# Ledger of designs, part 12: VH-VL binders against Endoplasmic reticulum disulfide reductase DNAJC10 (DNAJC10)

Target 1, 103 residues: Endoplasmic reticulum disulfide reductase DNAJC10 (DNAJC10), of Homo sapiens (Human) (q8ixb1r130to232)
Amino acid sequence: EIITLERREFDAAVNSGELWFVNFYSPGCSHCHDLAPTWRDFAKEVDGLLRIGAVNCGDDRMLCRMKGVNSYPSLFIFRSGMAPVKYHGDRSKESLVSFAMQH
Key: E = the ipSAE of ESMFold2; O = the ipSAE of OpenDDE; V2 = 0.75 times the mean of E and O plus 0.25 times the DockQ between their complexes.

## First folded at step 5 (VH-VL; framework fv_mogamulizumab)

Design s56 (from g4b with heavy chain V104E)
Fold by ESMFold2-Fast, scan of step 5:
Order: sequence, then C-alpha cells, then structure tokens
Structure s56 (fold): chain C 103 residues (1-103), chain A 123 residues (1-123), chain B 112 residues (1-112)
Amino acid sequence: as target 1 above (103 residues)
Amino acid sequence: EVQLVESGGDLVQPGRSLRLSCAASGFTFSSYAMSWVRQAPGKGLEWVATISGSGGSTYYADSVKGRFTISRDNAKNSLYLQMNSLRVEDTALYYCAKEGYDYEWGSDAFDIWGQGTLVTVSS
Amino acid sequence: DVLMTQSPLSLPVTPGEPASISCRSSQSLLHSTGYNYLEWYLQKPGQSPQLLIYLGSNRASGVPDRFSGSGSGTDFTLKISRVEAEDVGVYYCMQALETPYTFGQGTKVEIK
C-alpha cells in the first residue's frame, strides 16, 4: 500500500519509529511517470516489511522544499533518530528492494 | 483575467469568531496554493496561513495556530479562513493571495493579491 | 523562525536618482536547488501588495527593467536605477524558504 503523505501525516510517519521509503514526485515529471509502475510493484513486494509513502510536490511544494528535495523523483528512507538517506540507484525493482533491505 | 475577492470582514468583540471568504476566478484554482496575509492598520505585512492546491496540507503562523483554520472548496473556487478566539491584535486588513506556479521551481511567490477585507476586533 | 531585516526603513529619493534597499536574513535562503527563496513586494499607497522580484533576482511579469534584485544566502539588495513617481510606496522583502513565511519591516520610498 502506497500512502499519500500530507504534511501532518509526513511528520507523524518520520517520527513513528517505523521505516518509511518515500517517493517525492511531481505530476508533470516524465521520469516520475516512468517510475510509477515500478514503485507500485516495489510497494507490493515489500508489503508488511516497511512503509511506502508518496509526496506530491506539485501540490505541496513547501513540504518538498523544507525536506531539501531538488529533483523529481527523489526517493528517501526515513526513520526516527537517523538522518534521511537518499536513494541514488537505478529505477529497477531489484535495486529498490536491495536498498530497502539494507535498512 | 485573474481575480481574488475577499469578504466577511466585520467589527467583532474579543473572543468571538469570524469567517472570511475569498472568491477566485480566471485560473485553475485547484492547481495553486493559496494564502492569507494580513496587515494591521499602518503596519507591515504578516503571513497568516497557506493551503496546498488539493487542500491536503496547511501551514500556519505561530500567532494563529490553534485558533485559525484555513480551508478551500475547489468546486466553488473559494478559499476560507475560520477565525476563532479573536484578539485585539488580530485587527487587520486580510488579503487573499495566490501562489504563482509556472514550472517545477517557478514563481512560487504571491503573484496575485485580492483587495483585502477589514477585520476589527474591539470592545 | 527566519528573521528578515530591511535597511533603510525610510528612503526619500529625488526623481531620476537611484535607490537601493537592503534585506538581511538570519539564516541562508539558498536552497539545494541553487535558488534563493527571497522575494520583493511593492505596496503603493492605498493598494494591495504586488510582486516585483521572485527567487532573488527574477523580475515578475510587467515589472520594469529599472528594478533589479541581487544577493545570495543572507544578504540581498533591491535596486531601482532611476526612481519614478509611480515607484513610491512601501517595499517588503520576504523569505519563502520555510514556514512561517516572514517579511521584513518594510522600506518607505517617497519623493523628496
């Protein structure tokens, strides 16, 4: 399940103690559209292991700005007590799973 | 022609409530964040609140948190500010302002402003 | 919160002469995107504010080229190369890097 995170839900999520993998995207971004099917498949595969979130930066630019997002899509792992970790790998499901399992 | 028209300003006593409205026209309302900015008589500008295009995220100045609620009705092209527990220091002209958005990192400044609606909180 | 400080607060100018307004932020407004989230607004007497400059140095649509914004990080300047009668009013800088959005105190530009 991919959870759409508004500002209130985002703050609660990153402070929950659960591991969150979040996709910061823009509706007008072609690379974001290219990623979307893979992101959905990734979310299904890791269901129950970590939380998958999405932030619509086209709607909520302030949240994305305050989180230091500087390109779309930007994929980050969040967990209370640690600095956010940006994903720099390719857009394959295999790479996303591997990265998520390291955390 | 992009227009924002505020209404609802009135003279109210401290502790009362008031609801401001802003009617938008000339642009795709749901695509843009909207804000309320106020100005006390003879004073400078103070940002009050912002709401995202969908209405999913809201942001407030510390002075109004817990008392004011920003909301929108995208089907009616309308923005609202529900003001509860009003204080004398809330006396101001309240402006509705549209966030500009050309591109991904474009003009997210307040590119269009309404005329303002006056709120006076006095006994 | 980010504090915005303007100087001068009052600026009488002879028509045709240049004017310069400074704005300082308590924290850097330079974002990882490379943009400075600093804006300039003009409020003419009896009117609503209007946008002059966004992202530090970009002129808003319809704004004459005699207006220019410069600076980065914590120090910003708005310059008017030749002040005209229509330029009188109160000028505000604003940071939009984070909430709460904060304005400077305002600089009143008037003709001598």
Scores: ipSAE 0.499, ipTM 0.860, lowest interface PAE 2.0, mean pLDDT 90

Design s60 (from g4b with heavy chain Y101E)
Fold by ESMFold2-Fast, scan of step 5:
Formats: C-alpha cells, structure tokens, sequence
Structure s60 (fold): chain C 103 residues (1-103), chain A 123 residues (1-123), chain B 112 residues (1-112)
C-alpha cells in the first residue's frame, strides 16, 4: 500500500521507528509519471516488509523544501535515528528492491 | 482578476473566539497554498498560518499553535482562521495571502494579499 | 527560527536618487536547488503589502525594472536605481526557506 503523507503523517512516519521509502513527486512531472507503474509494482512486492509513502510536492511545496528535495521524483529512505538516504539508482523495480533490502 | 476579500474582524474581549473568512476569486483556489499574515497597529508583519492547496498540511506560528486553526473549503473558494482563547497581543489587521504562481523551482509565499480585517482584543 | 535583520530602518531619499536596503539572515537561505528563498515586499501607506522580489533576485509580475534584488546565503540587498514618489513605504525582507516564515523589521523609505 502506498500511503499519502501530508505534514503530520510524514512527521509521524519518520518518527515511528519503522523503515519508510518515500517518493517525493509532482503531478506535472513526466519522469514521475514514467516511474508511477514501477513504483506501484515495487510497493506491492515489498508489502509487509517496509512502509511505502508518497508526498505530493505540487500540493505541499514547503514540506518538500524543508526535506531538501531538489528534483522530481526524489526517492528517500527514512527511519528514526538515521539520516535520510537518497536513492540514486535507476527506475527499475529490481534496483528499488535491492536498495530497500540494504536498509 | 485575482482577488482576496477578508471578513470577520471585530472587537472582542480576551478569552473569546472569532472566525475570520477570506473569499477568493480569479484563480484555481485548490491549486495554491493560502496563508494568514497579521500586522499589529504600527508594527511589522508576522506570519500566522499556512495551509496546503488540498488542505492536508497546516503550519502555524508558535504564538498561535493550539489556539488558532487554519482551514479551507475549496468548493466555496474560502479560507478560514478559527481564533480561540484570544489575547490582547492578537490585536492586529489580519491579511489572507496566496502562494505565488512562478516558472522556476519553488514559488513566492505571498504574491496576492487581501485588504485585511481588523481584530481588536480589549476589555 | 531564522532571524531577519534589515538596515537601515529609516531611509530618506531625494527623488531620482538611488536607494539600497540590506537584509541579513541568521542562517543560509541557499537551498540545495540552488535558489535563495528570500523575498522582498513593499507596503505603501494605508495599503496591503505587495510582492516585489522572490527567490532572491526575480522581479514579481508588474514590478518596474528599477527594482533589483541580489545576494546569496545570508546577505541580501534590494536596490532601487531611481526612487519615484510612488516607492515610498515600508520595505520588508522575508525568508521562505522554512516555517515559521520570518520578516525583517522593515525599512521606511521616505522622500526628502
């Protein structure tokens, strides 16, 4: 399940102690649209193993700005007590799964 | 033409409540964050609260957190500020303001401002 | 919170002469996007504030080219190349990098 994170949900998620993999996206972004089917398939495959979130930066620019987002899509892993880790791999499901399982 | 019209300002006693409204026209209201900014008589500007376009994210100044609630009704193109437990220091002209429309990464916080509605908290 | 400090607080100018206002922030406003989240607003007497400059140096729609913003990080300047009578009012800088949004104290520009 991909959980839409607005500011309070995002704060709760990153402070929960659970591992979150979050997609910061914009509705007008072509690369975000290109990623969307793969991201949904990835979320299904890792269901129950970690939490998958999404932040709509087109709606909440301040949340994305405060998290240092500088391009769309930006994919990050969050967990309480850990610095956020940005994903720099390709947009394949295999690469996303591998990255998620490392953390 | 983009226009914001505030209403609801009044003279009230400390401890009372007021609800301010801002009627928006001339733009796709649900696509922009909206804010309240206040100005005490003869003083500078102070940001109060911001709400995202969908209404899902809210942000507050520490001085009003827990007392004020920002909300919006996108079907009515209206922004609200529910002010509870009012204090003398809440006396100010309250402006609603909209997030800018720009063509670069990011946007200005307040590109269009209303005329303001005066709230006076006094016994 | 980010503290915003303006200088001078009062600026009498002769019509047609240039004016310059400084704004300093207690921390860098330069974001990883490469943008400085610094804005300038003008409040004319008896009127609502109006946006002049956003992202440090970009003029808002309808703002005359005699207004310019410059600077990066913690030190910013608003310049008016030739002050006109309509430019009188209080100028505020504001940081938009994070909440709470914070304003400078304001600089009152008056015609001598």
Amino acid sequence: as target 1 above (103 residues)
Amino acid sequence: EVQLVESGGDLVQPGRSLRLSCAASGFTFSSYAMSWVRQAPGKGLEWVATISGSGGSTYYADSVKGRFTISRDNAKNSLYLQMNSLRVEDTALYYCAKEGEDYVWGSDAFDIWGQGTLVTVSS
Amino acid sequence: DVLMTQSPLSLPVTPGEPASISCRSSQSLLHSTGYNYLEWYLQKPGQSPQLLIYLGSNRASGVPDRFSGSGSGTDFTLKISRVEAEDVGVYYCMQALETPYTFGQGTKVEIK
Scores: ipSAE 0.448, ipTM 0.862, lowest interface PAE 2.3, mean pLDDT 89

## First folded at step 6 (VH-VL; framework fv_mogamulizumab)

Design t1 (from s54 with heavy chain T50L; at its last look DockQ between E and O 0.07; V2 from the best seeds 0.00; counts 0 for: pae E 12.2 > 2, placed apart)
Fold by ESMFold2, look of step 6:
Structure t1 (fold): chain C 103 residues (1-103), chain A 123 residues (1-123), chain B 112 residues (1-112)
Amino acid sequence: as target 1 above (103 residues)
Amino acid sequence: EVQLVESGGDLVQPGRSLRLSCAASGFTFSSYAMSWVRQAPGKGLEWVALISGSGGSTYYADSVKGRFTISRDNAKNSLYLQMNSLRVEDTALYYCAKEGYDYVWGSDYFDYWGQGTLVTVSS
Amino acid sequence: DVLMTQSPLSLPVTPGEPASISCRSSQSLLHSTGYNYLEWYLQKPGQSPQLLIYLGSNRASGVPDRFSGSGSGTDFTLKISRVEAEDVGVYYCMQALETPYTFGQGTKVEIK
């Protein structure tokens, strides 16, 4: 239940008052390819606890640049009124869940 | 499981209007772009229109611009195609198609298709 | 618009043997990220189209590994390593680089 966020809808979604964990990726990125199965499994595990999003930076480079994305994949938690929190951990499901639960 | 069910196809005269519907289930509808794709009898596939997941962006084939309007109601999990000023060449089976969602996002490929609804335009 | 040309338009095949379908675009489908925005679909007799390949070479879920896509830029190939009776139908390539999205004319694969 990974929600694709495009430029026109991104700000409304992440400022909605809901908690979002967003995967900023590029279609040509090998690290993005490696993450994808784990990201899907993670999304299923946290379903109902927070919103899971994805942004294609290959299609909307301006959005990704404005949000400070300069490498792929970049994983961020967004919540209204707060600075985004970048995920710096392992690409394991356990680490993703742990990070999400801290927020 | 993903299900797409089209309806609203009919036999109509040129110049008339029809509205097609596609009922979607088994996935988070608002997360995916949707398309209409048509196939004239005995002919190949023609992409008709696409709408983004939120409904904020729409795109059309040149053959239908100004006559057809794609829309969606995310609360009802429904996709629509308003077809005005119908022409004989609009005769086709109209498919509702869902954008794919996987680890490599950024392609507008269609991983699920409905069974189609037939529009016949003849005088 | 991007024109998509398939070859051949009709492809009689012998079961158990390989088959190959060519798709050519009027302009490059290679995105600056390195992906080719080219897809392959199969429409079996009396059925809706089904996705086989996306991004030039990625096999869709549930598609047998006897189907493979290759090529880059303007020239693409769908290969069936060993044709089976249920592979008959019309194969379409489609470019998804830019709207309007466009299909090839189709290649009818049938048992001879």
Scores: ipSAE 0.008, ipTM 0.585, lowest interface PAE 12.2, mean pLDDT 84
Fold by OpenDDE, look of step 6:
Structure t1 (fold): chain C 103 residues (1-103), chain A 123 residues (1-123), chain B 112 residues (1-112)
Amino acid sequence: as target 1 above (103 residues)
Amino acid sequence: EVQLVESGGDLVQPGRSLRLSCAASGFTFSSYAMSWVRQAPGKGLEWVALISGSGGSTYYADSVKGRFTISRDNAKNSLYLQMNSLRVEDTALYYCAKEGYDYVWGSDYFDYWGQGTLVTVSS
Amino acid sequence: DVLMTQSPLSLPVTPGEPASISCRSSQSLLHSTGYNYLEWYLQKPGQSPQLLIYLGSNRASGVPDRFSGSGSGTDFTLKISRVEAEDVGVYYCMQALETPYTFGQGTKVEIK
């Protein structure tokens, strides 16, 4: 359900033609930990509708920097040929689903 | 350059209302949570309220819950604190503080503070 | 609420000498992520607070290496290896594990 994306495979994944909703997080981020259960439930609910990803910015610091991540957690939607869209809504499953379904 | 400039502090009587503002610049405002922290004259620091980057989540200290409302206008890069039913003990210098993060650890902390705006509640 | 207790509350020091400030929390600040959410701030006279240490032991950008944070769980310490005149001010510890964020009483460091 949730695909961990590493530096070497990130670009290929988000440019595959599928819609990706990616959680950029850090191990030392308390809010990231708080979001984790919600993200799992969200991923389960939208399974098959879009691709759900996660990036450990502690492991791939440069990847996160290059993608414009300037806070944790950061949630972005990626679609091939389009600029990434950052999510600025509530970190609730309902809000995440609503946002995902709009794209 | 990150800048936070508070305003709205005044002398008011107990029971009155006051609205503080914080003008932010030099960073992507909507990407960061913001807090109000106050300091009574000659006293220590007290966290007052926090609002998430999107504004969807707010948190308050028990001492102000039900009386104060933190809000933000991301289009105006502005943070607000609506203070109702003011009490003498609310007298303090009110700081707006930006939460930052570390790229390695991802920890949130107050990396920038304004100069503060003074609120005095007195009969 | 998490109670933060600092000691001492007043710390006169001689320039060049080391200084140590203790901060104790009423509950563990060790998050399930393995990090302690304890921060140290310095408020110099007439100025706004500034961040010194985050996650218990990480120096903020621009903070001299004479400052160091240590500890885990409920007991934390801020150390200044060689106090300088510019280090005068009030030091606060703050827990950022959960809201409400809570500060210690502050420790006033001044030159003897």
Scores: ipSAE 0.015, ipTM 0.674, lowest interface PAE 8.4, mean pLDDT 90
ESMFold2 (binder alone), look of step 6: mean pLDDT 93; pTM 0.955

Design t2 (from t1 with heavy chain V104E; at its last look DockQ between E and O 0.61; V2 from the best seeds 0.00; counts 0 for: pae E 8.1 > 2)
Fold by OpenDDE, look of step 6:
Structure t2 (fold): chain C 103 residues (1-103), chain A 123 residues (1-123), chain B 112 residues (1-112)
Amino acid sequence: as target 1 above (103 residues)
Amino acid sequence: EVQLVESGGDLVQPGRSLRLSCAASGFTFSSYAMSWVRQAPGKGLEWVALISGSGGSTYYADSVKGRFTISRDNAKNSLYLQMNSLRVEDTALYYCAKEGYDYEWGSDYFDYWGQGTLVTVSS
Amino acid sequence: DVLMTQSPLSLPVTPGEPASISCRSSQSLLHSTGYNYLEWYLQKPGQSPQLLIYLGSNRASGVPDRFSGSGSGTDFTLKISRVEAEDVGVYYCMQALETPYTFGQGTKVEIK
C-alpha cells in the first residue's frame, strides 16, 4: 500500500507513468506522527487508484532537499511529465481523498 | 549526556586496511545520521562520510569513495569506518560526529563530536 | 563540489574588540525553505570542533550571544561582538546544502 521511496528509486518511480501521492516526513516531526495514521487510512482507501509513497527525510535528506521539501510533513502529487503539485489542504482523510481524485 | 568515543586508529603502511569504531551513548542512536570527519595534522576539517539513521543511505567524499565504507550497528550503538587501500594523505585524526536534525526544515549539523582517533599512514 | 572560501585565514584580535570572519561559497546555499545551509564551527586549541551557528544565523545551544551569523546566498559572515580569551581557536564554515559537505580553510583567531 504505502511504498517507502528511497533516493535511488524515487525518480524512476514517480516517472513510471503512474500517479503518485508522496508524504515527505521526518521521524522526529510531531505533525508527521499526527498524520501517519491518517495517511495509512488514506492509502487503504485509494488503494489501486494511485500509488502512495513515503519518503523518510531523516534517511534521505538529500532527496528531500533536491525535491524542494521545505517543511514536514510535505505532501506532493507526482505524474510523469508534469511538475509536482504540493498539497496545502486539511490533513484529513476526506480532504486527501478529494485532492487525490482531482488528479 | 551524549558521548562519542572513537577507536581503531593506528599506524599502518600504504595499501593496508583499517577499521575505525565509534561508540555512541546518551541519545537514540538510530534516530540520527552519523558522519566521519577527519583532520590531517595541522590542517583543516574534511568531511569523509555520512550514514543515515537507519543505515539505508550513505554518502562519501570523492577522496575516499570506493575505498572507505561507513556502516553502523544500531543494536550496539556503534558507527564504523572501514578504510581500505589507505594512502599517506589519509593520515588524520578521525572524528565521529553526530548529526543534529531540524525536524521542521530538514537541516543538519554536527552537534556532538568525539575526541577523535588518529590514523597514520606511512611507509 | 561546493568550494568554501574563508577570509582572513589569520585574525589577531585584542580582547574586548569585535571580530569578523567571511565565508564565501561557489554556489548559493539558499534553499527553497528560505534558509541557508551554512554552519560555523569553532575548534579551540587541543579540542574537538564545536557547533556555533547553523542555518546561517541560528546560534547553537549554549553559544554566547556575542556570536552571530549573517549572510545569504554565497556570502556569509561570523561576528564576535567582543572577543574573549576563550574564543581563541580556528573557525570553520561548512556548507550542508549538499554532499559532499565542504569546509572552509579555517580562520585562526588569536589574541594579540
Scores: ipSAE 0.091, ipTM 0.771, lowest interface PAE 3.1, mean pLDDT 92
Fold by ESMFold2, look of step 6:
Structure t2 (fold): chain C 103 residues (1-103), chain A 123 residues (1-123), chain B 112 residues (1-112)
Amino acid sequence: as target 1 above (103 residues)
Amino acid sequence: EVQLVESGGDLVQPGRSLRLSCAASGFTFSSYAMSWVRQAPGKGLEWVALISGSGGSTYYADSVKGRFTISRDNAKNSLYLQMNSLRVEDTALYYCAKEGYDYEWGSDYFDYWGQGTLVTVSS
Amino acid sequence: DVLMTQSPLSLPVTPGEPASISCRSSQSLLHSTGYNYLEWYLQKPGQSPQLLIYLGSNRASGVPDRFSGSGSGTDFTLKISRVEAEDVGVYYCMQALETPYTFGQGTKVEIK
């Protein structure tokens, strides 16, 4: 399940003690549109293992700026009390799963 | 080609209301945040309000908060500014501005501006 | 609110000579990502503003390379290496780090 995170709930969610993998995207971004089906399939595969989130930076530009998002899409793992870890791999489901399992 | 056309500016008395419109064309309107920026005669630029692409988030300058409401109709490619309780200091040319997007660099900058619509608030 | 202060406010220039405009913010515009959220706009006489520089130093599409932006944190500079007659107008800096977005007062560039 992909949980859309807005500014009001973002910090509480990513600091909840659960592991979050979050897709920061913009509706005007073609690369974001290309990722969307893969992100959905990934979320189904890892359901129950970690929390999967999405932030619409077109709607919450200030949230994305505050979190250091400088390009779209940006994929980050958040763990409470630790610096976010940016995903730099290809956008395949297999690579996303591998990255998530390393963290 | 990107085009932004403002309308609805008028001469009104203090305390009255006015609704500005901006017709957009040449881009996918719903994908971009939009702003109103104003310029009092002979003065500099002042950012007024911003609305996200979906309309889910709005932001206002302190001078207009509570009196002005920014909105958009993505089906009509239109941006609006409802201006209530107008004051003499709201007299300005009001520009509609489109935020740009550079997916490599990501920035809140205004890459296209309309020609403006003049609002005059005077007794 | 972030206060943006430009200097000079009026800049008479001779075509062919360099020109420089300073912009200072009341707080740092340097984001933790290393970007400075500072834009430069030009408003030519009778026209709407147009974007020149974004993120402190990047030229917008179609802007001649005689325009350059530099600086970081609170101090920023727009330079024109050789002023041309078409460069006259009012130049504004704007911070885009946080709302409300705020402009400098403008620098009017005019031919001597």
Scores: ipSAE 0.013, ipTM 0.685, lowest interface PAE 8.1, mean pLDDT 86
ESMFold2 (binder alone), look of step 6: mean pLDDT 92; pTM 0.943

Design t3 (at its last look DockQ between E and O 0.05; V2 from the best seeds 0.00; counts 0 for: pae E 13.0 > 2, placed apart)
Fold by OpenDDE, look of step 6:
Structure t3 (fold): chain C 103 residues (1-103), chain A 120 residues (1-120), chain B 112 residues (1-112)
Amino acid sequence: as target 1 above (103 residues)
Amino acid sequence: EVQLVESGGDLVQPGRSLRLSCAASGFTFSSYAMSWVRQAPGKGLEWVALISGSGGSTYYADSVKGRFTISRDNAKNSLYLQMNSLRVEDTALYYCAKEGYWGSDYFDYWGQGTLVTVSS
Amino acid sequence: DVLMTQSPLSLPVTPGEPASISCRSSQSLLHSTGYNYLEWYLQKPGQSPQLLIYLGSNRASGVPDRFSGSGSGTDFTLKISRVEAEDVGVYYCMQALETPYTFGQGTKVEIK
């Protein structure tokens, strides 16, 4: 399922060797509210295939700033030893699954 | 102050259509997902449908899927429920409910409800 | 769909006495974040439902501290430490883990 990542554990998690798909969001973000149900369904569908994360930029503003997040929601793929890949596609479950399975 | 006011409830025959409205105020409407929840007379609560803040995503209970359509007009701070092919079992008080913010899909505010009666 | 089962369905209580309502889900509502996606609502006679507890154990704004939610996974409990006359109504648990959102049958709390 979705794992909330805090500042103190983020780097360790995304550098663990597993594939991470992380949603950077803010509680006051309308588009984040729009994505929330879809992200939950997506996480459920890909459970066990990759790690799904979430970062509350309202609580960890510094973390989001450090990661270069400048809009919400921001979706990134993280894999140890590789540069993060930002997702720019449709925020539908199908598109998210397709993107995740390509990495 | 958050306000949710439902309207459109009426007495109709089976097979007919009806459109419910919910007027919202006191919060940034487009920032929150909205739901319809219904309650048959003397019965419990049943979630009917949900629409995301932008309107891009909708979800329905199986009991209404294919017959009901949830929509919203963020410019008018309004939520709608188009009900087609109404059945007797659709008889209920229909509430519009405001969702909480990310991470907690709870209904923190409810309207007073609008009564839909489907009878021959 | 997640099946929600409440017990008891009827709960007569003497004012000042504690009350306890159980809610069981057919699957775990515990999210990896550590929160349980379980809510409690109260519908007082002639009124709309109102939120009491969200995420298993968090009291909504304005909810007296005599109300508390506990439990994790598939078993949850709503407790009222000292029932007051104004607590009369039907209590519902609801899972918000996934759509369709599903409610328990409701527990009618009334004064003996």
Scores: ipSAE 0.006, ipTM 0.661, lowest interface PAE 10.0, mean pLDDT 91
Fold by ESMFold2, look of step 6:
Structure t3 (fold): chain C 103 residues (1-103), chain A 120 residues (1-120), chain B 112 residues (1-112)
Amino acid sequence: as target 1 above (103 residues)
Amino acid sequence: EVQLVESGGDLVQPGRSLRLSCAASGFTFSSYAMSWVRQAPGKGLEWVALISGSGGSTYYADSVKGRFTISRDNAKNSLYLQMNSLRVEDTALYYCAKEGYWGSDYFDYWGQGTLVTVSS
Amino acid sequence: DVLMTQSPLSLPVTPGEPASISCRSSQSLLHSTGYNYLEWYLQKPGQSPQLLIYLGSNRASGVPDRFSGSGSGTDFTLKISRVEAEDVGVYYCMQALETPYTFGQGTKVEIK
């Protein structure tokens, strides 16, 4: 359900016409590790409503730098033809759901 | 419209401190890494420091490590450079620069610069 | 630190003619992802620097087609196919593969 997006497929996926919420993370990042269970629970809750993705910035630092990721985790909503929207709230499931539904 | 406006440049004596500010508008400030880049009179460009969008990571040129501190206040859309133990060699026009929206390593917008002169 | 060397340092030009600026790095700027971390900036007289080319060959927004970047690894070139009077100023290459980011010395382009 949580789709790992690699460099080759990233643009095609987020421009597919579907709504994507993407977690840009690093394996060695403590905030990323703290978020992981919440991200999984969030993905279950919004199942079928939007697409949930993840990018491993340990594997592709350049993709993450090009997408505005300067710290981990960074959470963005992507829609085809629109500028990405960065999530700046707390990392609770309730706040993630609220943000996703506003978009 | 992206705007970056530096301030706080002054004439100071060696060994003194000075704080530069950069007021940002026209973009979501917290989404972008920011840098200071300086240019000594009649000379080329020298990158000074970079801070991540959240402020969690900072990087410095060797010439300023331990003396300069880059910081940001995302609630005020402001970037800062605290400059301690100033030397004559720090005399320059100081620019703030914004990284591109996609976390690029290039600077797509620059301010007008603020002049720091260190002289006895 | 990665050293960046530009040549020439001074480039007199005639409007309408092509111009070329070379930039060499002391180590490869080619990342394992296939991108070169090399940018070109122009500083017009009395102005702040402006981005021309990013990641070796991509033109920044609003930059005319007459500007192009090429090269890979340690050798890079900025070309202006037909110089216009507004193109005068100092051109800088910069590496952004690793901190500290470093600029070349600059190439002053002026009308002869």
Scores: ipSAE 0.007, ipTM 0.583, lowest interface PAE 13.0, mean pLDDT 84
ESMFold2 (binder alone), look of step 6: mean pLDDT 93; pTM 0.953

